# Miniprotein binders against a7ua95r516to809, part 161

Target 1, 294 residues: a7ua95r516to809
Amino acid sequence: ASLSLLSISDLVPDLQFIFFWMSNAIEILYFIQQKSPAYMQTIELMDDKAGSKESLLSATISANEEAMTILEEVIMYTFQQCVYYITKTLYVVLPGLLDCNPFGTEPSSEQCRRAAGVCVCAVCVMPEAVRRVVSVFQTTSDLLQQYQVHSEIQSQMFAYLFFFTNVSLFNQLIDKGPARGWFQRSRVLQIQASVKILLDWAKGAGHNHLAQKFFAKFCSTVTILASPPQQLSQMSWKALCAEHPSLKPVQLHRILTQYQLMAELGPLPIWQPSSEDEAYIYRTVDLLESFENH
Short names: E, the ipSAE of ESMFold2; O, the ipSAE of OpenDDE; V2, 0.75 times the mean of E and O plus 0.25 times the DockQ between their complexes.

## First folded at step 12 (miniprotein)

Design ae6 (at its last look DockQ between E and O 0.87; V2 from the best seeds 0.81)
Fold by OpenDDE base, look of step 12:
Structure ae6 (fold): chain B 294 residues (1-294), chain A 83 residues (1-83)
Amino acid sequence: as target 1 above (294 residues)
Amino acid sequence: DPKEKVEELLREAERLLEEARKALEEGDFERAILEALQAIIEIARAMLKAEKHGTDPEVREKLLEILQKAVEILLRAEEELKK
């Protein structure tokens, strides 16, 4: 019940605190690593007033080591917390992406209408369900930039968020898709268009490579399902495996089976798994993606 | 009590911060750096402990305030050592 009301805006204060600490911890850690040799040398060059120099040097070495250790712990903790909060928000908004009709006339966001009249920015023309997902990523990006978080950490965070999003969308589509009609061609085309909007955003945000990599499985699934029956029925199992290497045999088999049912196609010998893959198509444990394998 | 321990860590951080400030004012920049780093250690400990036991906005604000001051001392002391 309480999760359904959680917006990314509600988490901004917590995220701000976490990002502040993450950024500062990285900067201080970098400072210690870069500057410690110089000021230690300065201590070494000080006049030795009755062992005070040696004591100061020893204390400084100890403080540097301890500071680096705890700052690394802070960086790890804050990263995990960011991911936790952001993925919690994604979990709430991602189901809406699968039900979205991007070809409908949805009004532009009220905020853009008030400020500039008819805003035709990429975000304002997005369907509401897509906009909600993009808003999570955009808010994350904006906070990372606001706090000047190191680019490598930003990349790692987006990698995980895209991974999570792909797993979530893929699992929902495979598990619930048949029952919810998401395998119907018209619905698939809507999903494909919605995902394209998200990918276009990711490209515009500088995350094109990560998005292409981590969304590959979901995109492959949608591409297969969006394919016309006349085209897909001419593709062999081996050809489909080669074209969609991100899909496990069990996943591809499930997709094709559901496609066959939806399109009212008779048995297609051309889609029969190879003798090598035949043992793997029944590994139902591998059907859904795991969140733990990142 | 976790709360009491966080408060203890904050008090120690504030003490260290004051020593760092005095050292900076006295031109003892090496000691200012040491004391500022020690303050940061205690603040970081306080943060990690506080967050594991819940969110207190007042504690968060205090942590940020002390951290900012410690970093400012650290940076100023380092700048003076380069002259």
Scores: ipSAE 0.798, ipTM 0.946, lowest interface PAE 0.5, mean pLDDT 91
Fold by ESMFold2, look of step 12:
Structure ae6 (fold): chain B 294 residues (1-294), chain A 83 residues (1-83)
Amino acid sequence: as target 1 above (294 residues)
Amino acid sequence: DPKEKVEELLREAERLLEEARKALEEGDFERAILEALQAIIEIARAMLKAEKHGTDPEVREKLLEILQKAVEILLRAEEELKK
């Protein structure tokens, strides 16, 4: 069986068509809202040649209203289509972030031994898996700039993309992490480094606030998992909830359970849920996030 | 047939675009604005209908062309009118 994966490069012509329509619909809608009082007043002030003034004014009022209605529909549709196409490519490339090694650590080489005496040589090159995700974000950013899309819509677009990325990564980590070994500390540190590259991209692109807001659940998860056992074991459940408000009780409980297993801290639970949260730590319906909450 | 309806909307948008262009050339800027808006309405309907049913590249190219020309007429007519 052959697997065919959709790349963002294959979608650029479709996205160009969609962004062209979205940007023009926004501009025309704004034009009508700002200019129609003036040109309608000019029609009202016309000399009534051949008695056609009343029909022209009536038709223009109707056209203004009809145009604004259909353009709002175009904006909504095109925005949804952009999000759909882009998130479809993200869905395919995001899992690779959980498996990649951004450090490229090698035990030794002759060149590294000479440079450091004791050598761990890391190649500071963006891993292909991370580059694929960054490429989706960068292509999206380039298209938004190319079509001069309003900054508010650009922010809304990246809010959706970061939300989708967060849900996809979190769900896969929680669901597949035990079987894939993703809760091992060395793997968590690799995942943390890969996400850092994405966060650096977002900061450089002017979206740091959005990334901090919408990646919160996944970043909180990785932060907890990356914490040294001495530090984490000294934190109460209440303190962890306060520090990581994006995590539901069932999610926090699952993360801490996996952490305790991988850190070999014994079978007796270290973190005792508050009495209020005890009712919720086994609600498996709340464990995974829905893509419907964007 | 949805494809026949898209073709009908395209023909109407093209007719309105030509009327708008003539109105602009004749200095009838009020009518040029109206007819450019009407062309924009029809071409937007055509785009939404076409995209719901799958659009071939030739239709997409026509949709872009008509919209671009209608917007140009709208902007020029309004600019001339406010003088």
Scores: ipSAE 0.775, ipTM 0.944, lowest interface PAE 0.5, mean pLDDT 85
ESMFold2 (binder alone), look of step 12: mean pLDDT 80; pTM 0.754

Design ae7 (at its last fold request DockQ between E and O 0.84; V2 from the best seeds 0.81)
Fold by ESMFold2-Fast, scan of step 19:
Structure ae7 (fold): chain B 294 residues (1-294), chain A 83 residues (1-83)
Amino acid sequence: as target 1 above (294 residues)
Amino acid sequence: DPKEKVEELLREAERLLEEARKALEEGDFERAILEALQAIIQIARAMLEAEKHGTDPEVREKLLEILQKAAEILLRAEEELKK
């Protein structure tokens, strides 16, 4: 189907080749790193009856170093290509997560809702919009396992995918603001439930630590917006900063200001930033997150 | 131009792969290691060049095949040197 050009299944053949290249390059690099001291020693100790040993040794040293360098470049390039194609697919499906209702009457979504602590089968029991996001993560996991990519590389890839997802969702929610009712509590609770399905999938896949780390900003945002007004009114600026360390002062202040405007006109107190943080709440350039990270 | 670069790198990689295979067969394991490493370098360069400018799936599969063959010769030569 022409309209399915952006589905994860359409990218699998291209991703398979790139994962295969990455896996082979990693294995060859590891072999050279592990074995080169031994075979270089053997070459150095060989009898040089013809006087050609120095040439062979010099050429092998050069080739060994150049092979390691180019293989590192191949690994970096193929890793970046995998990330590029996967995040491009994620970018298309992520907005749907903000619009879906996981509390709907569909048997799958209702069954997942009743499993409060853990979602046993995230792909089988969830709204279609959430399922599309999970299918991207699951396909990535399947490909990494199929090509036996080393666990450290798998962790690095999911760290980036979770980082990308967090930044995309955070920026979309903050940028839309009160427009289209994004900060209405009922919608925020739906978003919170959808995100929990993603986090439960990550936990089941063995990536709980990465998910907790890289979804922290969006989770903090949704937690604040889903909080009852009475609960938030009892917290000081210092207490809110302590509970949500992933949020920058300008981000926290913007979220609280928008919450106050949406939830109630009069009864909520003004959250006053500390004197140290006051200058930072005016840094509008730091409001949205960058995809260019440390 | 990019296609010509890939073709040139591929031809050089195939030449080095054949020299590595010949060295391995003749029991010149030190030479087989050198030639295999050089083949890996050329095929890796070809892969990067092909990916930057796009490539035919048929060429992609051939590049992977040559990389794996060169790596196998490197592995076999190293094992023989240990004996």
Scores: ipSAE 0.722, ipTM 0.933, lowest interface PAE 0.6, mean pLDDT 80
Fold by OpenDDE base, look of step 12:
Structure ae7 (fold): chain B 294 residues (1-294), chain A 83 residues (1-83)
Amino acid sequence: as target 1 above (294 residues)
Amino acid sequence: DPKEKVEELLREAERLLEEARKALEEGDFERAILEALQAIIQIARAMLEAEKHGTDPEVREKLLEILQKAAEILLRAEEELKK
């Protein structure tokens, strides 16, 4: 109940605090690492007034070591908290992406209409459900940039967020897709278009490589399901495995089985798993993706 | 009490920050760096402790203020040592 009301905007104050600490902790840590040799040398060159120099040097070394240790803990903590809050918000908005009809005349966001008249920006022309997902990523990007978080940390964060998104969407599609009608061709095409909008955003935001990598499994699933029956029925199991290497045998088998049912195709011998894969198609434990394997 | 611990850490951080500021004003830049680092250590501990037990906006604001001031002292002291 309470999760359904959580927007990324509600988390911005908490995220701002966390990003502030993360950015500053990284900066201070870098400062200590880069500058410590120089100012320690300065202490070593000071006039030795009755052992004061040695005590100052020892205290400074100790303080540097302790500061670096605690700052690393802060960086780790803040990273985990960011991921926690952002993924919590994604969890709420991602199901809407699968139900979205991007070909419908959804009204452009009221906010952009008021400020600039007809805003034709990429975000304003997005379907509402897609826009909500993109808004989470955009807010994250904006905060990371606002606080000048190191590029490597930004990349790691987006990698995880895309991973989480892929796992969530894939698992929902596989588990609930048949019951929700998401395997119907018309619905698949809607999902494909919605995901393309998200991928186009990621490309525009400079995360194209990460998006292609981490969305591969979901994209492969959607690509198979979007394929015309005449085309897909001509592809062997081995060819499909080769074209979609991100899919485990059990996953591919499940997708093809559901496709066959949806398209009212009789048994297709060409889709039979190889003797090598036959043992793996029954590993139902591997059907859904784990969030722990990142 | 976790709250008392955070308050103690904040008080110590503020004390250290004041010592860092005095050292900076006196031109003792090496000591200013030391005291500022010590302040940062305390405030980082305070942050981690405070966040384990919930979010207090006033505590957060105080933490950010002290952190920023300590970082500024570090930067100024280091710049002066290069001259």
Scores: ipSAE 0.806, ipTM 0.949, lowest interface PAE 0.5, mean pLDDT 91
Fold by ESMFold2, fold request of step 18:
Structure ae7 (fold): chain B 294 residues (1-294), chain A 83 residues (1-83)
Amino acid sequence: as target 1 above (294 residues)
Amino acid sequence: DPKEKVEELLREAERLLEEARKALEEGDFERAILEALQAIIQIARAMLEAEKHGTDPEVREKLLEILQKAAEILLRAEEELKK
């Protein structure tokens, strides 16, 4: 009758196994790289009275190389499995971020009044949909720290998770936005507020740089859509491209078209694409982003 | 049978681990390093093979245990060799 929602907590035992192997494989790989010159030198310098030195040296060279090879395979496999499990969970929770109202279903003034007396604020409580996304990121961060995964791998993990989030939200907004009414100004402002909460989490968790880099496309989209007409109508196509370099011409064109429709604006000459971009504004194959990295 | 392949890799890893442990006890630190490395190779192969087809929690726990023990012998043998 009802579908069970996949939760990150259901995956913790699998992630613990994977992170254990990842962290230990990294440590053993670095150990071999750092220590093998010394212990190989000791074997080379030992007295060889029975010929066993040459066999031991040869076998140890082979074992070092084979161990490093298999440990690299383990690291790559475990990283891929972490990404797979975590993005499956993220895929389930991300759509709710576009539909949620961070100001509540009741007037936000009433929620603020009840919680804080005479408080006048737009947002008093983290929306459930945002909380579910943050929970995935926070659980991932906690596990990476618990297993002391190397900081470069942690950065690479969050770079991909932010990339995945950006692509998923952008594609859903572009693809489903017209039918779902997501381009209406009130909805854009709600989406903007929800994304702000997520960005604040990333800043507090020490991932601000990565979030700024990898959320750029979705954030640019929402920023354009949230702009007042009198402000946005003063910006040329060239200026918009310069301000939002993460957007492809076809994407910017689609965003401006939806903006014009919702603001009841006619075509604006200042928004005519440059000659070099004109060829690309109708390439619908480039409209949605790929989840594949190059 | 994938389970038989995993069990053979586990048996070989356990054999190498026991030989590494004996080498460490006897003060043969160079051999302990070699045999611990060989155990790590086999247990890593066992883990990769087991995870292809789904791994019982009991097997996962054994995989973790053998890796930890082999890594500990490797570290101890290297530390002793520096002396």
Scores: ipSAE 0.796, ipTM 0.956, lowest interface PAE 0.4, mean pLDDT 85
ESMFold2, look of step 12: ipSAE 0.763; ipTM 0.947
ESMFold2 (binder alone), look of step 12: mean pLDDT 82; pTM 0.785
ESMFold2, fold request of step 13: ipSAE 0.794, 0.788, 0.794; ipTM 0.956, 0.954, 0.956
ESMFold2 (binder alone), fold request of step 13: mean pLDDT 82, 82, 82; pTM 0.785, 0.785, 0.783
OpenDDE base, fold request of step 13: ipSAE 0.806, 0.804, 0.805; ipTM 0.950, 0.949, 0.949
ESMFold2, fold request of step 18: ipSAE 0.794, 0.791; ipTM 0.956, 0.955
ESMFold2 (binder alone), fold request of step 18: mean pLDDT 82, 82, 82; pTM 0.783, 0.781, 0.783
OpenDDE base, fold request of step 18: ipSAE 0.797, 0.798, 0.804; ipTM 0.947, 0.947, 0.948
OpenDDE base, second read of step 19: ipSAE 0.804; ipTM 0.949

Design ae8 (at its last look DockQ between E and O 0.93; V2 from the best seeds 0.79)
Fold by ESMFold2, look of step 12:
Structure ae8 (fold): chain B 294 residues (1-294), chain A 83 residues (1-83)
Amino acid sequence: as target 1 above (294 residues)
Amino acid sequence: DPKEKLEELLREAERLLEEARKALEEGDFERAILEALQAIIEIARAMLKAEKHGTDPEVRQKLLEILQKAAEILLRAEEELKK
């Protein structure tokens, strides 16, 4: 069945249950790891008589190890379930960023449309396509904070969500961009503006480092495409590789090819690949990113 | 039968929770730790079983309640052992 109508709001009750279990499993696992040496030593020292405390100590060792094992399984399962549900919702809304015109001043929601003359807030001013994506991230952030999920797990979750977002946007731009007209300069500038709003949210939410790291490929792509022809034509292949290390040679070559078509530029000698890279610019198996490369 | 297996896991978790509570009340903190750990193991198994085969709202509430109570007994028993 299709998840195209799935709303993050509809998932909140299930996500609340899953986050509760994940958070508590992490806390209990941490408690056992930190306290087990002490309480097992106390049990061992309580009675040195053979047989009386040996049975209790042996059972406690076994229970301790079994509890840590099952709690790790719970943590893995609940993390995977959260990521699965959240990314399914995210996948439905992300393509809208590529079609969005953020320079329009249209109201973003029904409530905002009805109250456009009396109430202005940051979310209502935000283009609807961007608002839908931000809503997924914000709801996730709110749930993680509500259940006091350990900060390392929060970082891991947003690292994956940003990785997923980057792969999804990059692949769609590269794969569908020619047919959808997304490489036209005016469209690239609109995409750049929409992504900046999303990156501003990530910075304000305390995830700037993660966003800079995991959006690098898509942001590099948009930066190159948005560059004025006079500036970009002065950059050699080697300089572009150095400035954009997240791009594979086949990816950079494809991006420059689309740029040449839309800017009506002929071949530029300065964009000839280095001798090392010439073997790789036609490796089409490397063109699109895998969701498994995280 | 997955439903019968889940009910068995829940009953065992409840039994272990009650035994852990009694051990804590009686000052047998070493046994309270063991039995709280055993309750946590059973309720975690029950949670994984319930979620893999579908989840009833009443079952979700029971899963939450047993976990919270077992974890509280574990923490309190460990704190008492340090005294």
Scores: ipSAE 0.758, ipTM 0.941, lowest interface PAE 0.5, mean pLDDT 84
Fold by OpenDDE base, look of step 12:
Structure ae8 (fold): chain B 294 residues (1-294), chain A 83 residues (1-83)
Amino acid sequence: as target 1 above (294 residues)
Amino acid sequence: DPKEKLEELLREAERLLEEARKALEEGDFERAILEALQAIIEIARAMLKAEKHGTDPEVRQKLLEILQKAAEILLRAEEELKK
């Protein structure tokens, strides 16, 4: 199936099955861990009818151990599958976020218009491209809540999804940004506004800390690019490094180089890397973020 | 055949579930717990195998139903043992 046709709605039935298993496996595992001592003690206190007690106890111990092991495997498997499906959907919708003009008059979602007239909910006033991204996260949140998945697992899920989103957006911006015109100030401001909408959603959903942490690199990049030339040209390399610690020297150097080209600035000695960083700015292998380092 | 193996696991899980239900009805709560746990083990194995090969919606539904019933028996049996 062409990746381009995959919506989060198409994955809901599969995700429902996976989340069901994840939630129930966690619950049953917890139950076994908490209750095993009590019912084992009950078996130990039973009347010993011809060794039946010992056999039952042994069988129950074995079953508990095996059940815990297989349930842990199910939890791990279901988590991985959720991440796989959701990130696949994100991969499809994330490029639209970079091309989005949030200042345009895009019509509110047709669904909200039908139900309540003028819906002014935060999702309905979002640009379509932003709404598509938010819809993936919202659907994920709704499913996690529907199946009452443990809060720690929810946090881990969102941490990874935000990580993936940051890596994807950052890499696309760095790699394709110059060619796509995303380094132009007007386009950067659009991107900044779109990301702010996403961050505001994350804040409203209770994931503010995770969002701030995992989007730091992309946000730093956008902040630099959105800065007026008059302001940014007064900032030294060292000051920029200190203000944007999430950026590697090679990344900061690339951003500043592209900014200089876009703004038609001559060489700026103030942006020259320190002698300490000079060796690192040429490490092109570190330019793009890896999906493996989570 | 992966399908045949899945069907075998499902049959065994259903058998164990029935034994668990029977034990619960008989007031043998310790045995009900054991049989329910064994049913959960088999159905979890079935789930993991089925998903690796692509799972039919009907199979998924059956897996869900067995898991829920086994969990319910487990909970009820434990509650009765506390009384």
Scores: ipSAE 0.735, ipTM 0.925, lowest interface PAE 0.6, mean pLDDT 90
ESMFold2 (binder alone), look of step 12: mean pLDDT 79; pTM 0.740

Design ae9 (at its last fold request DockQ between E and O 0.89; V2 from the best seeds 0.82)
Fold by OpenDDE base, look of step 12:
Parts: structure tokens; C-alpha cells; sequence
Structure ae9 (fold): chain B 294 residues (1-294), chain A 83 residues (1-83)
């Protein structure tokens, strides 16, 4: 119940706090690593007249080591918390992407209408359901930039978020798709268009490679389902495996089976798994993606 | 009480921060760095403890304030040591 009301905007204050700590912890850690040799040398060069040089040196070494250790813990903690909060918001908005009709005239966001002109920015022309997903990613990007978080951490965060999104969408499509009519050609084309909008955003945000990599499985599934029966029925199992290497044999088999049902196609011998794959198509444990494999 | 322990850590961090500030004002930049690092250690511990037991906006604000001040002292002291 309470999760359905959670928006990314509601989490911004918490995320700001976390990103502040993450950024500052990284900066201070870097400072210690880069500057410690110099100020340690300065202590070593101090006149022994104060009798405190060795004590100061020892204390400084100890403080550096302890500071680095605790700052690393802070960085890890804050990263995990960011991912936790952002994935919670994604969990709420991602189902809407599968039900979205991007070809409908949905009104542009009220926020952009309040500006004296029709904002024709890519986000403002997005369907509401897609915009909600993009808003999570955009807010994340904006916060990362605002707090000047190191680029490697940004890349790792987006990698995980795209991974999570792909797993979530793929699992929902495979599990619930038949029952919800998402395997119908018209619905598949809507899903394909919605995902394209998301991928175009990711490209514009500089995350094209990550998006292509981590969305490969979902995109492959949608591509197969969007294929005309006349085209797909001419493709062998081996050809489909080669074209969609991100799909496990069990996943491809499930997709093709559901496609046959939807398209009212009889059994197609050309889609029969190879003798090598025949044992794997029945591994139902591998059908859905795991969130733990990242 | 986790709250009491966070408050203790905050008080210690503030004490260390004051020592760092004093050292900086006295031109003891090496000591200023040491005490600022100690303040950062305590405030980081306070943060981790506070967040594991819930979110308090007042505590968060105090944590951020002390962290910023300690970082500023580190930077100023390091800049002075390069001269």
C-alpha cells in the first residue's frame, strides 16, 4: 500500500543527504591518499625540540588509516542506500511502462505547461508512464552531477539501475505478459516504442553503452515478439540463438512458445531446439532473471 | 541507546573540530589536520550509527555542518603547508 505512493520526489531529501556524504567521503578519502605523504614528510622535517614529533607522526598515521577505513565504509553504505531508494521508486513506476501507449495523445506534463511556452524537450513529449521512469533516472543523474560524484561511481550506479530495470521488465513480461496481453502485437509495438524512448534518453544522457548492454535481454525479447510471423517463422532456432545471445535457451523457448500461441501458429519444426539445447529448455529455474547476479 | 551514542559522537566531533580550529588559528597546521581528521572519523561514525537507527533531520543537519567545517579546516591547513 505505502510503496505505491512513493515518488522519486519524495526521496530527494534523503538522496541529497546520502549523495552529499558519498561525494564528500570520496573527496576526503582522495585528499588523504594524495596529501598524506606530503604532510607526513612535513612532520618528519619538524625540529625535534618539541619532543612531540614522534607522537604527532604516530597519531597522524593512525588517524589517516582510521579515516580511510571509515570513509570507505561510508562510501559503500551511501552507494547501497542510493541504489535501495532509487530501485524502490523504479519498482513502483516500471509496470506502467509495459501498459503504456506511447502513440496516444497524452497531454504534456503540467510542469512544462506552466512555463510561458510549450516545452518541446524530449522529456515533456514523453508519455506519462515513460516520463515517470525517465524522471527517476534523470533525478539520479542530476543529483550525481549536483554533488560532483566521481564518474566511476556514476557509471556503476547506472549500470545497476539499468540491470535492475531490465530484470524487472523482463521478468514481468515473461511471467505476466501472456495473461495481460503484452504478447499481442499491438501491445508489443507499444512496449518497443516505450523502451526506445528510454534508450534514446539514456543515449542523450551519455549512458548509451551501458543501456545497450544491460537492456539487451529485454530488447531481444521485445524484438522477437514484435517480428512479423512471416519473418520469424523463417528463422531457425540456431539463427534466433545467434541473433539473440542474451537469451538463455529456456527463455527463447518460452518466448517462441508464447508467440506461437498468440499468432495462432501450429508447431514449427524450424523452432525446435537443437539436441544440445534440448536439456536446457526445461530448466525453468533459469527462466526468470535473478537480481542477485549483478 | 543508539540516540545517546550518536549524541556522544557528535559532542566528541565538535570538541575535535574546535581543537582543529584552534590549531589552525595558531598556525599549527599539522595538528589542525590531525584534529580535523579525528573529527571526520567521529562524525562519520555518528552518521553511520544514526542512519542505521533511523533518520533525524536535526541530526543530519548537525552531521553535515560538522563535516563541512572539518573538511574546510583540512583544505586550509593543507594549503598553508604548501606555502
Amino acid sequence: as target 1 above (294 residues)
Amino acid sequence: DPKEKVEELLREAERLLEEARKALEEGDFERAILEALRAIIEIARAMLKAERHGTDPEVREKLLEILQKAAEILLRAEEELKK
Scores: ipSAE 0.821, ipTM 0.954, lowest interface PAE 0.5, mean pLDDT 91
Fold by ESMFold2, fold request of step 13:
Structure ae9 (fold): chain B 294 residues (1-294), chain A 83 residues (1-83)
Amino acid sequence: as target 1 above (294 residues)
Amino acid sequence: DPKEKVEELLREAERLLEEARKALEEGDFERAILEALRAIIEIARAMLKAERHGTDPEVREKLLEILQKAAEILLRAEEELKK
């Protein structure tokens, strides 16, 4: 499909339809749950001269049950459709975040390395690749609020979107990073700055807790890769595992291998896995993350 | 033919909506609640069927219209039933 077809703006009519149904289904379901005892009691207390009360009561019991069942199906379906449309867009735009330069047209290796510190780079800008990802999140947030979707559903939506983003970025970096040069230090600093922009958006949108929880693996990866060699080389494998529990042994081993290569620290491994982890550092089945485990 | 099934569900939802509207106008609020619930059931089934197999924009607009009208009748009838 064309780039215009895959942009979030092209999906807004579909998302508006889906959010309308989701929001209304939630409200109607809640209405039935809250009001049904009262109107059922009123029907039970009706004057039953014609015998129609028992038929009406029975039909209304059935209708309540059927309505609640079908509305729950609508809510599940609409949530799944939102996930489908939004993640399809994210999948296309997220890889560009690894290639972009948030430091503009005049970055230097020194400027990129300083951006990896604890303070933010004062000249960081929002490149188009980051803007496209933020636009997906912002459009989603605006639609959820416009249609007054329940806050718990909004949180579940963003939990999934952040989970998806984390898995996509991590897998692309691990799988494509060596061939694309993404483990070079200047590139890592650019990636770190781009992720900071996303995290700042999430904080400003009220989703800081979710972002911190669901971006942990990718953020740990970038934190390790951005560390100065003298600082990182003094940390043991055990200390790194303790600081970065989101990383599996095979993942940590791969990250440290690429780090050592790019920092030109010689061929002998600096970080030796513990005896218990040694069996797992070559399990390539565990290297990439699954999109199916939300 | 899923398109024929969606059209059938829409016709039934419209019939139920009209029954709910008439019951509301006549002050039969208990029956208005029942018929509005039944309209909501049918229009929700129509939406799920239509979206699973692809949906025309005009069908989507009809789905939205019927749902809103049925929900409004349900709300109004419950309010009136409380005296």
Scores: ipSAE 0.784, ipTM 0.950, lowest interface PAE 0.5, mean pLDDT 85
ESMFold2, look of step 12: ipSAE 0.760; ipTM 0.945
ESMFold2 (binder alone), look of step 12: mean pLDDT 81; pTM 0.781
ESMFold2, fold request of step 13: ipSAE 0.781, 0.784; ipTM 0.953, 0.953
ESMFold2 (binder alone), fold request of step 13: mean pLDDT 81, 80, 80; pTM 0.767, 0.763, 0.760
OpenDDE base, fold request of step 13: ipSAE 0.819, 0.819, 0.815; ipTM 0.954, 0.954, 0.953

